# VHH binders against AFG2-interacting ribosome maturation factor (airim): the designs that were tried, part 7

Target 1, 202 residues: AFG2-interacting ribosome maturation factor (airim), of Danio rerio (Zebrafish) (Brachydanio rerio) (q8jhh5)
Amino acid sequence: MPGSALLSLQQELRRGFEALKAAKDTFDGGHAECQELVSSLGNLAPQLKALKQVQISETPLSGFPCLQQRLHYKLSLAVDALLAKLAEKMAALQKVWDAFAQQVFTVVQLYEKNTDALDISVCVSRSAVCPSVSDMLEWLQDADRYYRLQLMQSRLLLQTLTPTDLTSMETAPNRWRSVRSARQEERIADALCQVSIFLETE
Below, E stands for the ipSAE of ESMFold2; O stands for the ipSAE of OpenDDE; V2 stands for 0.75 times the mean of E and O plus 0.25 times the DockQ between their complexes.

## First folded at step 1 (VHH)

Design r06 (framework vhh_nb_b201; at its last look DockQ between E and O 0.02; V2 from the best seeds 0.00; counts 0 for: pae E 18.0 > 2, unsure alone 64.2 < 65, placed apart)
Fold by OpenDDE, look of step 17:
Structure r06 (fold): chain B 202 residues (1-202), chain A 121 residues (1-121)
Amino acid sequence: as target 1 above (202 residues)
Amino acid sequence: QVQLQESGGGLVQAGGSLRLSCAASGSIFSEYAMGWYRQAPGKEREFVATITSGGSTYYADSVKGRFTISRDNAKNTVYLQMNSLKPEDTAVYYCAAELYDYGWSSEYDYWGQGTQVTVSS
């Protein structure tokens, strides 16, 4: 019975780490795409600012009726379009990580259900080819918490972006880059490296 | 382990300003995300603002444009500048710290004792 419980748990852990690898790749790609969109927003901010500061009536363009309003409208629409695209991408990333979170939940529930069958010594035991159950559980949960926070903070950042707050828009590219933690992502990469042999063992 | 101590709370009239401070000790401050929460009587604790270890700031909708969160890593201190205060901002304000890598989680959260902010009409 104990052996069966351990094998089942290890199998779910394998699924968890496979899901993590896939989700991480998706996040990396998605985040890069979002960075480009946010950068585009950052570039629109100076244009909007310039437009607000220009007196069209005092320029050679004074002969164009409602030019100020038309340009403002077009730029505002561009901002809205980018924000909508960002929201769409974030929603897609959320779905991916929700699925990963569910897998982590499954692993944790399986562990909790079998605590009577799994000796602590077994759970902390490790070998050259297999990390301990305890470490692997921690790594999955840490990854889950980190990326949940990343998604939440990313959404909160996007909510601050409006055509009326040009400073926020202009600084958004740098703030977007600073959301990510190189330290944590390196730790996650290390965890994936440490379980690599374990994942190859059926 | 991180210890947090809030200061700067008090009584202020509507439209006034306060600056809260939270001093952290016991760990490498720069590795932690810092946040402010508040709890009014009979209400649940709610998010106010956070600043990540990377310097990104985020705010609740109710305080956007009025509150500013900042940090000084050299002083191990996080600040909350509160402008244009409203009676609805009356609450106990709590400082929170967590290792940014783990996100917002009760397991990794450190909390201050809180400081009372009262905004009179």
Scores: ipSAE 0.000, ipTM 0.205, lowest interface PAE 12.9, mean pLDDT 87
Fold by ESMFold2, look of step 17:
Structure r06 (fold): chain B 202 residues (1-202), chain A 121 residues (1-121)
Amino acid sequence: as target 1 above (202 residues)
Amino acid sequence: QVQLQESGGGLVQAGGSLRLSCAASGSIFSEYAMGWYRQAPGKEREFVATITSGGSTYYADSVKGRFTISRDNAKNTVYLQMNSLKPEDTAVYYCAAELYDYGWSSEYDYWGQGTQVTVSS
């Protein structure tokens, strides 16, 4: 029954775009929060450099050798705490993408199982309130690919961060700002705008 | 509650290598920063190396490039690989553990009993 297959597919598409909306909200907030943490790492690198230079330059702190060792250790612990919190945020983003990716897989599987019951003219048909099935599937798959690549790029960047490579910490805030693609973010926002009426109908 | 036991100390000739191990008993080892300190007779205890719970490493200038600290959280063990040993490295080596504290008042919370390293030549 072609009509029943289309209604089932439309229902799964709604779930997919609801998951996309949730993923976008979480990724927008998560990226901003990670930016704050990465900026804190970037500020700690000059402090670690200055502490090493103090040990060599025989400053007034040279009369407190245990203090210099303890300050270096405490700054190292602060770096570790920031890296641990970044790992927590990355794990949370991974969970949200996993849920979205599962919804995309579900709707694509449903479409593929019903291609015989769904004519091409039905799949490319669109109205003022409902984009075509083909467009909606493409948008979900494109968003899934983008978030997967964004997560990969974010994890690669964070894996370069170590207190023994102070340049990596100093440059991290700028590199983190570049992880997101403005064009891909606009495409996702446009897709969500185009399906807004479709999402409100059940 | 953490108890630390060092092993691997001994007598070695100058230029030789030695690997120290520190086994920790207790839960939640992965949350502790682990360090090595040493004390020669009549001298103050001095910092050697530390590894944070996240795996970042730091070394005293006197051992950098010669010593390597590492940890295995699955085995609750921290290691100190000591290469190119000198007579000046002769000391009792202590393992230490500290739960990270978001303040400057913290010090290492737990210490091992120490293991003797003697470098001859």
Scores: ipSAE 0.000, ipTM 0.149, lowest interface PAE 18.0, mean pLDDT 79
Fold by ESMFold2-Fast, scan of step 1:
Structure r06 (fold): chain B 202 residues (1-202), chain A 121 residues (1-121)
Amino acid sequence: as target 1 above (202 residues)
Amino acid sequence: QVQLQESGGGLVQAGGSLRLSCAASGSIFSEYAMGWYRQAPGKEREFVATITSGGSTYYADSVKGRFTISRDNAKNTVYLQMNSLKPEDTAVYYCAAELYDYGWSSEYDYWGQGTQVTVSS
């Protein structure tokens, strides 16, 4: 029935927005943590560049044959540790987005299955306690698209962070900041605010 | 950015099997969600199956248990294994790649040309 179809759809919309809350919290925290790690990589890159340009036989350190090798080793270990931590953070973000995307897909599929049974007037109706079904579907799909792009850009950036490309490491902090949009983040926060009463109802 | 080329369609008897392939060119295939849609004559295009960049799969109720979607990121290819085919599965099958646009645009959603599947009774 139309009424049971609408109730089922509203239940899946609630699950979708709860998943969005979890995704937002995880992405906000994860982005900040990754920014710190990427900044550390940026600080190590100039040190590795300088060390690569030094020939031990041409410096006052030529009397200490293993010093340059030890310094390079220690810096390389620091880079590897930071890249490993970044990979772990990215994996956690991927899992949260996968769960959110699954909920968005479920809601959209449920809507599409019942599109002929649901009157358009029902789908665009708004109240003080409930945004329209159409608005809520748009907000979930927009958030899904935004977080997917953020993950994609972040993974592409991570793939450029290699021991052989120190320029990419040095510019990484600025590139990492650019994957997040204050405008889009505010729009997601606004959507969550607009559904707050809807989510509090059984 | 992405071009899609379908293959593997053809004529098959009811109860038979077909494997469709979709090769992607020119881009980072592993970052895209890949899907299959179909359109029978006089009907609208309908969803069949999707596989996300992370490997999660979703199927239309009409094909669950009969069709399997998979991807090979090394070959930039997505597959649809179709078993226990029925005459009602007759349609043009389309491959789709979805790259979510930051600006809420469908500009980066790509479609193949389609491949005909005909299931005889």
Scores: ipSAE 0.000, ipTM 0.130, lowest interface PAE 18.1, mean pLDDT 78
ESMFold2 (binder alone), look of step 17: mean pLDDT 81; pTM 0.830

Design r07 (framework vhh_vobarilizumab_d1)
Fold by ESMFold2-Fast, scan of step 1:
Structure r07 (fold): chain B 202 residues (1-202), chain A 124 residues (1-124)
Amino acid sequence: as target 1 above (202 residues)
Amino acid sequence: EVQLVESGGGLVQPGGSLRLSCAASGFTFDYYAMAWYRQAPGKGRELVAGISSGGSTSYADSVKGRFTISRDNAKNTLYLQMNSLRPEDTAVYYCAAGYYEDSLWTEPEYFDYWGQGTLVTVSS
């Protein structure tokens, strides 16, 4: 029984790390794409701010009100288009995280169902070609939590991006860059490196 | 390299006061949200108080009205003024930095930089 339980667990761990590789690739690329969209929003904020100041400071005397209304509408439409694209990119990231989280859930559930059949010494033993089951479970759960939190933080930042708060739009590029933790990204990269041989062997 | 160095901890009698300082270096301090966390013996790490880059503050219910968080951007320093100290305030206090506006301050994982901590003991 212990050999059968261990083999099944190792198979699910391999699926979990393959899902992690896919999640990392998608989050890395998606974050970069979102950074470009957020930078475009940041560039629109000074233009909206300048237009608002002209509307407040200038007394209309030569048809300026109609021109300002039209320009404001065009800039607002551009903001809405960028926010819609960001929402679409976030939905794609959510889908990939959902798939990864489901694999992590499956691995953890299998481990919990088989705890009575799995010897603790087996679960903590390491080799040059295979990390311990305990370490691999911890790495998958840590990555799951990190991507969930990154996704939540990204959505919270999007909620601050309103045309009425131009300072939040202007600072958005720097804040978006900061939703990623260099420490956690390094930990995920290290975990994938450590399981590379394990993933190549049956 | 980035460093956060806490100071000001020590032994104090119940009802007393202490002021903690956190000296920051190696990053653009005024762009970061800053927080104080504490960890009591046998307990997990918990948020005490946070302050945004813009100066907005948030406090744990257990310290509201007794503790005051503040920052000096010119000196790259974070402060925690602790008044009316109680035995249950005994803990190691940690300084933390992250680029997050208050909504995630209760989650330690969102802070990028941490100090080594300073011990506060409230005992007679």
Scores: ipSAE 0.000, ipTM 0.209, lowest interface PAE 14.4, mean pLDDT 81

Design r08 (framework vhh_7uia_1)
Fold by ESMFold2-Fast, scan of step 1:
Structure r08 (fold): chain B 202 residues (1-202), chain A 123 residues (1-123)
Amino acid sequence: as target 1 above (202 residues)
Amino acid sequence: QLQLVETGGGLVKPGGSLRLSCVVSGFTFSDYWMAWVRQAPGKELEWVSSISSGGDTTYYEDSVKGRFTISTDNAKNTLYLQMSSLKPEDTAVYYCARDSYEFLGYYDEMDVWGQGTQVTVSS
């Protein structure tokens, strides 16, 4: 038996990493879905720009009443629909991060509450089947910080997306891809790999 | 695979009516404008009508205004063309087409086409 305080902390660490697995799956899928929506917005921007510069009366379709106004209306509705879908996806990602952050907070508070009962030598010890408590706490806190920053950057990017700022819409696909850090994604994958055996035991 | 399948063509007398249907698959119907384009024997392709992704905005070629009505059923992924007061001049193969986001009512802006359905108006 490792002692009641350490056993309780290990159980909460397991819950934390299960929450991280869920968060990673949701953020990976959500980012891909948002990338598709943002790419659609980027494709609409050149078309909206063309409507400001093209004289419809000089085309073979000249004579169609209010054609330029109706085309602009159609494209504006498409932009608004895509922005609404993006906002909905962002709200879902926010909820998942909120749940994960709460689990990380719970683990950290449990650690701090039991610091007097947990010798530092116990917290830094590691084995082939169990990473150290210290390493696991750091990995959870790093993942929490990363997803918080990703959400903040995503929200700032979305605030620039308006039908009146077509340059921001046109560059949005590249800026959206930049919100994810390949290095941090790899670190999270590595952490989940390192705790895989630990998670299989209660 | 993107697919458009037209049905409802046939032989009809002048002054008669027909309803063409186009069932779409392989893409989200409500994200695109849809169009009907026709080709009479020995003539160029002629744009007939277009409808917005929401179904609330429609455009018609002048020769068919007041006689043809374009509509959609998003639940069935189906585009319709209700044709009334048909004339011999309406004799053509009618194609269902998906509009690119660049649509200006041209057939050359359509990026996915159906196989066509023959409409013949004769006495």
Scores: ipSAE 0.000, ipTM 0.076, lowest interface PAE 21.5, mean pLDDT 77

Design r09 (framework vhh_8emy_2)
Fold by ESMFold2-Fast, scan of step 1:
Parts: sequence; structure tokens; C-alpha cells
Structure r09 (fold): chain B 202 residues (1-202), chain A 124 residues (1-124)
Amino acid sequence: as target 1 above (202 residues)
Amino acid sequence: QVQLQESGGGLVQPGSSLRLSCAASGFTFDDYAMHWVRQAPGKGPEWVSSISWESGSTNYATSVKGRFSISRDNPSKTLYLQMNSLRPEDSAVYYCAKDLYSGWEYDLSGFDYRGQGTQVTVSS
């Protein structure tokens, strides 16, 4: 039955949007936390550059190790610690996106299996309490695509961050800020607002 | 099915230029960041360059920065690597790689759907 197929699809859509709410909250917080860590890396880069430009060949008779070498070691440890924390934050974001992507996959598959039962008039029907199936599927797929690409860009940026590429470290804070799209963030917030009553009707 | 086909490699002298191409099919090319990775005989894979899905951001390994330029043409689903001032140390098989949808690691072996590669040899 068409009505039965629609009810089942609406239940999976509700699960999808609950997963989207969790993803948005985690990505909003995680991005801010990573911004702080990346800013710290950017602040260390100029000091590491200055130390790296001081190159003196030493012999066993050259005296004690200089303070500059000890400072370089301490700064390198700080970089490694910050990169490890970023890795942990990225793993948490990946896990949340994986759960959301799985829910989106589930609802899309259910829609495709019931395509013959869900004619176009049912899929475009909209009310004050329930957005159309077509709109809701588009919003979930757009959000899935956006968060996937944000993770990809973030992971790509982090993969270029090494103590040997100080230019990438110095520019990282500006690049990290640019991985979020204000337009896409607004669209996700709007979609969650539009489905708020739909989520309460169960 | 995902397919990546690299081309444009060859034998050149130091100081020469080459342009590598990667023809992509079987996925939505515009949705993925793309990468160039190389592997010299007896060495592990080395990341060379990356470009965002929108072409708005590019990154380069320090060893090639200023000499190589990555670009993409989304309408033709093609990735490019312009290689200038080639050195013997650039000799390797160059692979086109699609970014991963899931999983995360600093190890470049994690990149998804690499093609067969194209051989670049720089020698006199």
C-alpha cells in the first residue's frame, strides 16, 4: 500500500533528521575545538622557522648543546601533541558522520524500493507540520554530502601538517576557517527548523 | 564502477617539463578532492599534491612546491599535474587518487581508487 510505504519512509526520515541534529551539534563543537588547536599550530610555525634557519655544524669539541636545540625539541613535542589531539577530534567527527551517512543510506534505499508505490504527487505534497518527502530527501542528501566534503577537506589539510612543512602550519588557521560554508550551514539549520514539528509527531 | 586512468608520463632530461592527466569515471567527480601520489622503486608512497572538489584550495609537498601545479577540469572529469624543472629525484610512478569517503589516517596508503599509474623517469 502507498500509505503504508509512506508511513515507513516517514519513520526513517525522522531517524535521519535526528542523526542530522547529532551530526550538526558534534561538527559545530568539533570544528571550534579544532580551530583552537590549529591556531596553536599556526602560532608555533614562525618560531620553528626562526630556529630552523640557524644551522651550525657541531663537533664533539664544540661545547654544550645550545639552548636553541633544546627549544626546538620542546616546540616539536608541542606540535606532535597538538597533531595527536587533532587526530582524536577528527576521528570523533568521522564516527558521527558515519552514523549519519548510514541513516541517509537507509532512507534513500527505502525510498528507491518503494518508488512505484510513492508516486510524484505523494513525494511533493507539503503541509505546515510535514515537509514533502522530496524536500526531506534532498535536505538529508545535501547535508550528508556537505559534512563528507568538510571532513575530506579537513583531513586533507591535517595530512599536510608536519613539522617539516612550516608554511602549511602557518596558513592552517585561515584554511581551517574556510572549510565551513556559511550558506550550507544556514541551509542545514533551516532544514532542521522546518522538520521540528514533523519530528515531534511521533 | 570507479575508474581512474593516468597518462602523460615518459622519459625526460633534468630541467624538462611534463603534464600528467587523470581521466575519471564511475563516480561524481565534482564531489571529491583529488590527489597525486608517487612511488619510486624501493620506497613507500609519497603524497605529491591535492586539490579540493571546487578547485578553491591546492596543497603541495615541500619537495615539489613551486615546481608542480595541480588543476582540474570538472566538466571533462580530468585531473592534471603540471611538472616543471624536473629532477632525477622526481622519477616515480605517479598515481591519481580519489579522496576517501570514510576512514582517516596520515598514511597515504588509505587513499581510495588509485589507477594503474604513469611512469615518469628523469635521467640524462
Scores: ipSAE 0.000, ipTM 0.097, lowest interface PAE 20.1, mean pLDDT 77

Design r10 (framework vhh_8fcz_2)
Fold by ESMFold2-Fast, scan of step 1:
Structure r10 (fold): chain B 202 residues (1-202), chain A 124 residues (1-124)
Amino acid sequence: as target 1 above (202 residues)
Amino acid sequence: QVQLVESGGGLVQPGGSLRLSCAASGFTFSEYAMNWVRQPPGKGLEWVSGISYSGDSTTYADSVEGRFTIIRDNDKKMVYLQMTSLKTEDTAVYYCAADEGWYLYESSDAFDIEGQGTQVTVSS
């Protein structure tokens, strides 16, 4: 019977890792979708740059200027549409992270409330089928930090995407790939693997 | 626990130079990428530069490329930003931020790196 605090903590840890699974799935898909949108922006930048050069150079007044202006307008609309889609994807990722972060906060608060009642030897004990409480708390907090930083980095990168700075748009695909950490993605996958049996128990 | 302290800012004339410093404590400095981020008056945060955990790789925002250089000293737990050919547009509060990966980063109240930043004013 003594262990109600541990049982409550384990229940919240399970909810935390279920939230992490949802976050990982959404961030993996969302990052890939955003990569496609950013690649499209990168492809439009050279076209806008070429039209901008024609716009500022000496162009014959009688030589199809309205067609060039109309093309520039259509390309600008395409850029705006892609930026709007990126903003929508970022809002969806933010929502999923907010839910995950709230669950991590709940687990940490429960641990803190029961710190005096939880034997430290219990919190560091490991078995073949169950990671320690301390390992699980660390993994959830590390994942929370990583996804928050990924969102912040993504927002900062999107702020550089402006039709007036075509060089930033052209380099954006390479910069977008860099907002993910292969090491952190692997650590999250490993943590989820290690808790798989724990999540299947009551 | 993680603490970053920025210094080295000041008032300089256009075309001048400054070296900013960031002192790190509370974490294994050599395992983290470091970034410089700035906030101009009345505007949002703007990423400036990044350096990998080893110092072998660096990146810069287009607005500062060729003018700024980021370096780190893992033994001293320091990261530096050498600024040359300063422009009025470089006027901002400069912050440093730690990250596990080599990529862009924004300082956050939730993680609260506790750095107050260092003010750079470029004016004639």
Scores: ipSAE 0.000, ipTM 0.112, lowest interface PAE 18.1, mean pLDDT 77

Design r11 (framework vhh_7w1s_2)
Fold by ESMFold2-Fast, scan of step 1:
Structure r11 (fold): chain B 202 residues (1-202), chain A 119 residues (1-119)
Amino acid sequence: as target 1 above (202 residues)
Amino acid sequence: QLQLVESGGGLVQAGGSMRLSCAASGFTFSDYMGWHRQAPGKQRELVAKITSGGTAYDDSVKGRFTISRDNTKNTVYLQMNSLKVEDTAVYYCAAEYDSLWYGEDYDYWGQGTQVTVSS
């Protein structure tokens, strides 16, 4: 029955948007935490450059060469610790996206399975309480694509972060910040606003 | 967090001048910055754009408006001269990053500032 198929799809859409709300909160927080870690790496890069310049251009036979070596060792440990924390945060974000993507896959599969049973006019109809099925599917798929792209770009950026490439570390904070699309973030926030009443009706 | 804050709007008489300012906070822009406007009941339109390669203007404002940027303050200005009643609109500051590193455009917008030109 068309009404039964629509109700089942609407229930699965609600689960999808609840998963989107959870994903957005986690990605917003995770991005901020990673921004702090990347900022710390950016601050360490000039310190490592300065230490290297002193080691190479200043008197190598100074009375404190062991102090310079100890400082270099401590800064290197700090870089390794920050990179390890970034890897851990990225793994957590990946896991959250995997869960959200699975929910999106489930609702899309349900829609496709019932394509022949669903009236096109029902799928495009809107009300003050419920956005159209087609709009909601598009918003979930757009969010899924956005988070996937964000993760891919973040991983690519992190691959450039090595102690041997201090320029990449120094510029990383600006590049990390630009991984988020203000346009896409606004679209996700707008979608969640538009489904707010729909999510509460049951 | 990247934020764009517009200032300098208000009421002005036709033939007058006004300067709008847009201050970006968070990090330094080394890419596109521009001004857009939206009059009631009309679509938002590009007014002026500034990039490392130069400036561009909409034909309706060319010769009357000038866009400039202070890179040390990460601020962009729109100097509006010979104002017309038709220039009445909400003016928005916009910024974006365009890089081969990213597969999508990133648009940042201010809240807008009202400019009303009386006859």
Scores: ipSAE 0.000, ipTM 0.081, lowest interface PAE 17.6, mean pLDDT 77

Design r12 (framework vhh_nb_b201)
Fold by ESMFold2-Fast, scan of step 1:
Formats: C-alpha cells, structure tokens, sequence
Structure r12 (fold): chain B 202 residues (1-202), chain A 124 residues (1-124)
C-alpha cells in the first residue's frame, strides 16, 4: 500500500537522520581531536628544528654519528607516535561513516523499491512538521558524499606527513582545518534543524 | 586482557645466535613503539633496542651490529635477532610496548605494557 510504503520510508528516514546526528557529533569531535594532534606536530617541528641546529653548531664533529642517529630516532619516534594516533582516529571516523553510509543506502533502496507505490505528489509534499521525501533524501545523500570526501582528503593529508619534512608539519594545522567546508557543515546543521520536529513523536 | 609474551630464550654457546619473539594479545601492535630490555643478576634493567610504529630503530651501543629488532604487525609480533652472543649478554629479556601518544620531552621510557621475560644464558 502507498500509505504503508510512505510510513516505512518515513521510519527509515528517521533512522537515517538519527545516524546523521551521530555521524556529525563523531566527525565534529574526531576532527577537533585530530586538529589537536596536528597542532602538536606543528608546535613540535620548530622546537625539533632548533634542537637539531644547536646540536650541529655546538658539536660539529664528524666523529659523532651516534648523536645524529639518536636525534633522528627521537624525531621519528615522536612524529610516528602522533601520526599513529591520527591514523587510529581516522579509522574510527571511517567506521562511523560506513555505518551512516549503510543507513543512507537502506533508505535509498527502500525508496527505489516503492517507486511504483509512491506517486510524485507524495514525494514532493511538505508541511510545517515534515520536509518532503525528496528534500530529505537529497540532504542524506549530500551529507554522505561530504563525509566521504572529508575522509579521503584527510587520509591524503596524513600520507603527506613525514618525520623528515618539518615544513609540512608546520603547515599541517592549516591544511587539516581546510578539509572541512563551513558551507557543507552549515547545510548539514540546517537539515538537522529542519527535520527536528519530524524526528520527535508525541 | 592485554598481554605480552616473550619466547625463544635458552642456553647457547658464545658466538651463537638466538631469536626472541614477543607476541601481543588483547590489542594490536600497529600503533605502538616496541622495545627490548634486559636485566642481569645484581644489575639494573638496561635498554637493548627499540622500533617505532613506522619502523625506525635505535640500539644500545653494547649490542649495535650484533642484534636486530624487527616487527610483523600482521602477526602482532616483535622480534630480536641476537648474533655473535657473548657471556655478557646473559640476562632475562623483556618486551615492552609504548603508547601511540608520545611526548619527545619525556626523559624515561614510559612503556605501558611489559612482558614476563625470557631467560638467555650464554656459556663460554
């Protein structure tokens, strides 16, 4: 039945937006945690560069290769530890996106299976308490694409960070911040605001 | 439960070789720096070798050129290959895992997890 099909679709849309709320909270927090780790890399780089310069100028002996090896290991250990933490955070974000993407897929699949039972007027109809099915599907798919792109860009940035490139470490905080789109974040917040009554039940 | 288990110790003649293994259970090694330490009777525990999560290594001067540390994250295991063993290498060998978050300003090894140790005895 058309009525039954619409109710089932609305239930899956509610689950989709609950998943979006969870994804947004996790991505906001996770990105902030990654920003903190990346800021640590940025702050560490100038200090490590200064120590390397002091060591070279104060003990410029060709017979001290063990000191350079120790310094290199300390730099590698510190940077590797922070990069490993970032990779761990990225894996957690990936898992959250996978769950959200699966919910979006489920909603889209249900809509497609009920296309013959849902006419166009039902899909574009909206009220003060419920956005249209078309609007809600678009918002979920847009959010899915945005988080997928954010994860891809974050992983690419992580791959460019190496313990031997202190300049990249110094610029990393700004590059990481640029992965988020203020416009897309605002669109997601607006979508969640517009479905707030739809998600509540008396 | 989190556990590190060493194996491969034993009795060997001077000039011989042994390979120690450290198997982790209850967590994955991918993000940890791993180290080997040893303690001989009547002496303090001393550093032997370490390997970062990215594969960078550092060795104590007493073992440099003779020992090789390596890791196999797929097997959740760290190894210490010991060549040209000397009686002075006789000790209990311990495996240690450090947190993925590390501050380079820390002055002591703040390893989060330690194994129970494995005895290595080198006879002349």
Amino acid sequence: as target 1 above (202 residues)
Amino acid sequence: QVQLQESGGGLVQAGGSLRLSCAASGFTLDYYAMGWYRQAPGKEREFVATISSGGSTYYADSVKGRFTISRDNAKNTVYLQMNSLKPEDTAVYYCAADSPYYDWLLEEGGYDYWGQGTQVTVSS
Scores: ipSAE 0.000, ipTM 0.259, lowest interface PAE 12.6, mean pLDDT 78

Design s01 (framework vhh_nb_b201)
Fold by ESMFold2-Fast, scan of step 1:
Structure s01 (fold): chain B 202 residues (1-202), chain A 120 residues (1-120)
Amino acid sequence: as target 1 above (202 residues)
Amino acid sequence: QVQLQESGGGLVQAGGSLRLSCAASGRTFSDYAMGWYRQAPGKEREFVATISWGGSTYYADSVKGRFTISRDNAKNTVYLQMNSLKPEDTAVYYCAAEYYGLWSDEYDYWGQGTQVTVSS
């Protein structure tokens, strides 16, 4: 029956949006935490550049070689610690996105397996308490694509954050902020608002 | 060039176990869920289990608690550990790589299938 296929699909849509709520909360918090860590890396980059320039400039360092070596060592340890914390935060974001992406995949798969059983008019119709199936599928897929892209761009950015690429470290705070889209964040918030009553329906 | 190759099927007694493997080649699968489907004699192909790149799993109710899906991303391989097999598990088992976030199956890849027969 088309009705039984629709009910099954609605159950998976609810799970999808619950997963989206979790993903949004985790990405919002995680991005903010990573922004602080990346800002700390950005602050260390000018200090490492200064040490590198002194070494490159053939300045007589015989009077203070141990001090410069100790400072470089301490700054390198600080960079390594911050990168380790960023990797840990990124792993948490990856885990939450994996769960969300899996839920989106499940909903899309269920829709595709039942396309012949689903009345197209039912899939595009809206009720007083429920957005259309088509709208909900689109919102979940858009959110999945957005978080996947954000995670990919964040990981690519982190790959450039090494003590040997100080320019990338220095520009990292601004680049990190740019991986979020205000428009997409607003659209996700709007979608969650629009499905609020639907999610309360047993 | 892109290929999914299943192995590990065979004949087993009810209550027995089998481990299926699927070797994937020709591309990376980081944007793909890897899964198992089965088609029993006279029935339509049905979902069995899926696993994301990060290891999140989803199972059909009929196999939950008996089957375990896993993947080795470095080897591009997915596995299905089947325990407490029942005669109704008899089917050809297909490996699938399914793209996230697309409604079209155009980007999905399927293996040729491996026969699993569970005797009563």
Scores: ipSAE 0.000, ipTM 0.099, lowest interface PAE 20.6, mean pLDDT 78

Design s02 (framework vhh_vobarilizumab_d1)
Fold by ESMFold2-Fast, scan of step 1:
Structure s02 (fold): chain B 202 residues (1-202), chain A 120 residues (1-120)
Amino acid sequence: as target 1 above (202 residues)
Amino acid sequence: EVQLVESGGGLVQPGGSLRLSCAASGFTFDDYAMAWYRQAPGKGRELVAGIYSGGSTSYADSVKGRFTISRDNAKNTLYLQMNSLRPEDTAVYYCARDYLWGYESAFDYWGQGTLVTVSS
């Protein structure tokens, strides 16, 4: 009767949490790598700003009429290279989230399709080795929403990073750090800890 | 408080190899991107190779395939393995904290440098 539906759901839940483990690892690493690139952009912004404010004819560099243009070009190329690398890393994070989100969708759809066969008492029951189906569904959906929000905020931040808006570049490192929620990261770590035995008991 | 100390430079013949080391102290090494720059006599400083906390690396076209940058976070040490050395690789090599994608920052911390001479 309902045992078949529960076993199928548990198998998809295991796949969901394995996907969450992979997503967490990739997002943790990707966020750190992007933080380094964004920090480099923040360091370049004051240099570009100073160059735009310089009256070259009034400085010791007045004997080098092309120097300001060449320095600006070099710094602009560095900015473009960093932005291109950030775009590559964001694409990789997007791909990993797409895979995780698809697995969460699969689990939720399987649960909804079998609601008549799954007694509420079965979905809320817990044991020493297995969290409840309801808790596990909630944790996967919460993680999915969190990573989606993180990607959206990251993409919005990157869209503000242009050579014409040096203030946005200068503040980017602090803005990038704020994209991650310590509370949500702790919740995901706690969820993975709570399902650790469940994942080993296939 | 930040200290970067390079070592491993020396005289080597064309086609030879050298391994440079940079011992870092005074900051959380794992949190920072690190880079190797070089300056040949009469030239400006050039980015040679960079490495990010996540392990991603970048190289100047002139050294790609010949040089390998790596880090040992347990030892707070940055390395540059240099193979197939050419006379044009002769320069003072500098360890730098915070990688700026081909541009030297006047405000970044630099080491004292280690001389590499490639000559017959």
Scores: ipSAE 0.000, ipTM 0.098, lowest interface PAE 19.5, mean pLDDT 77

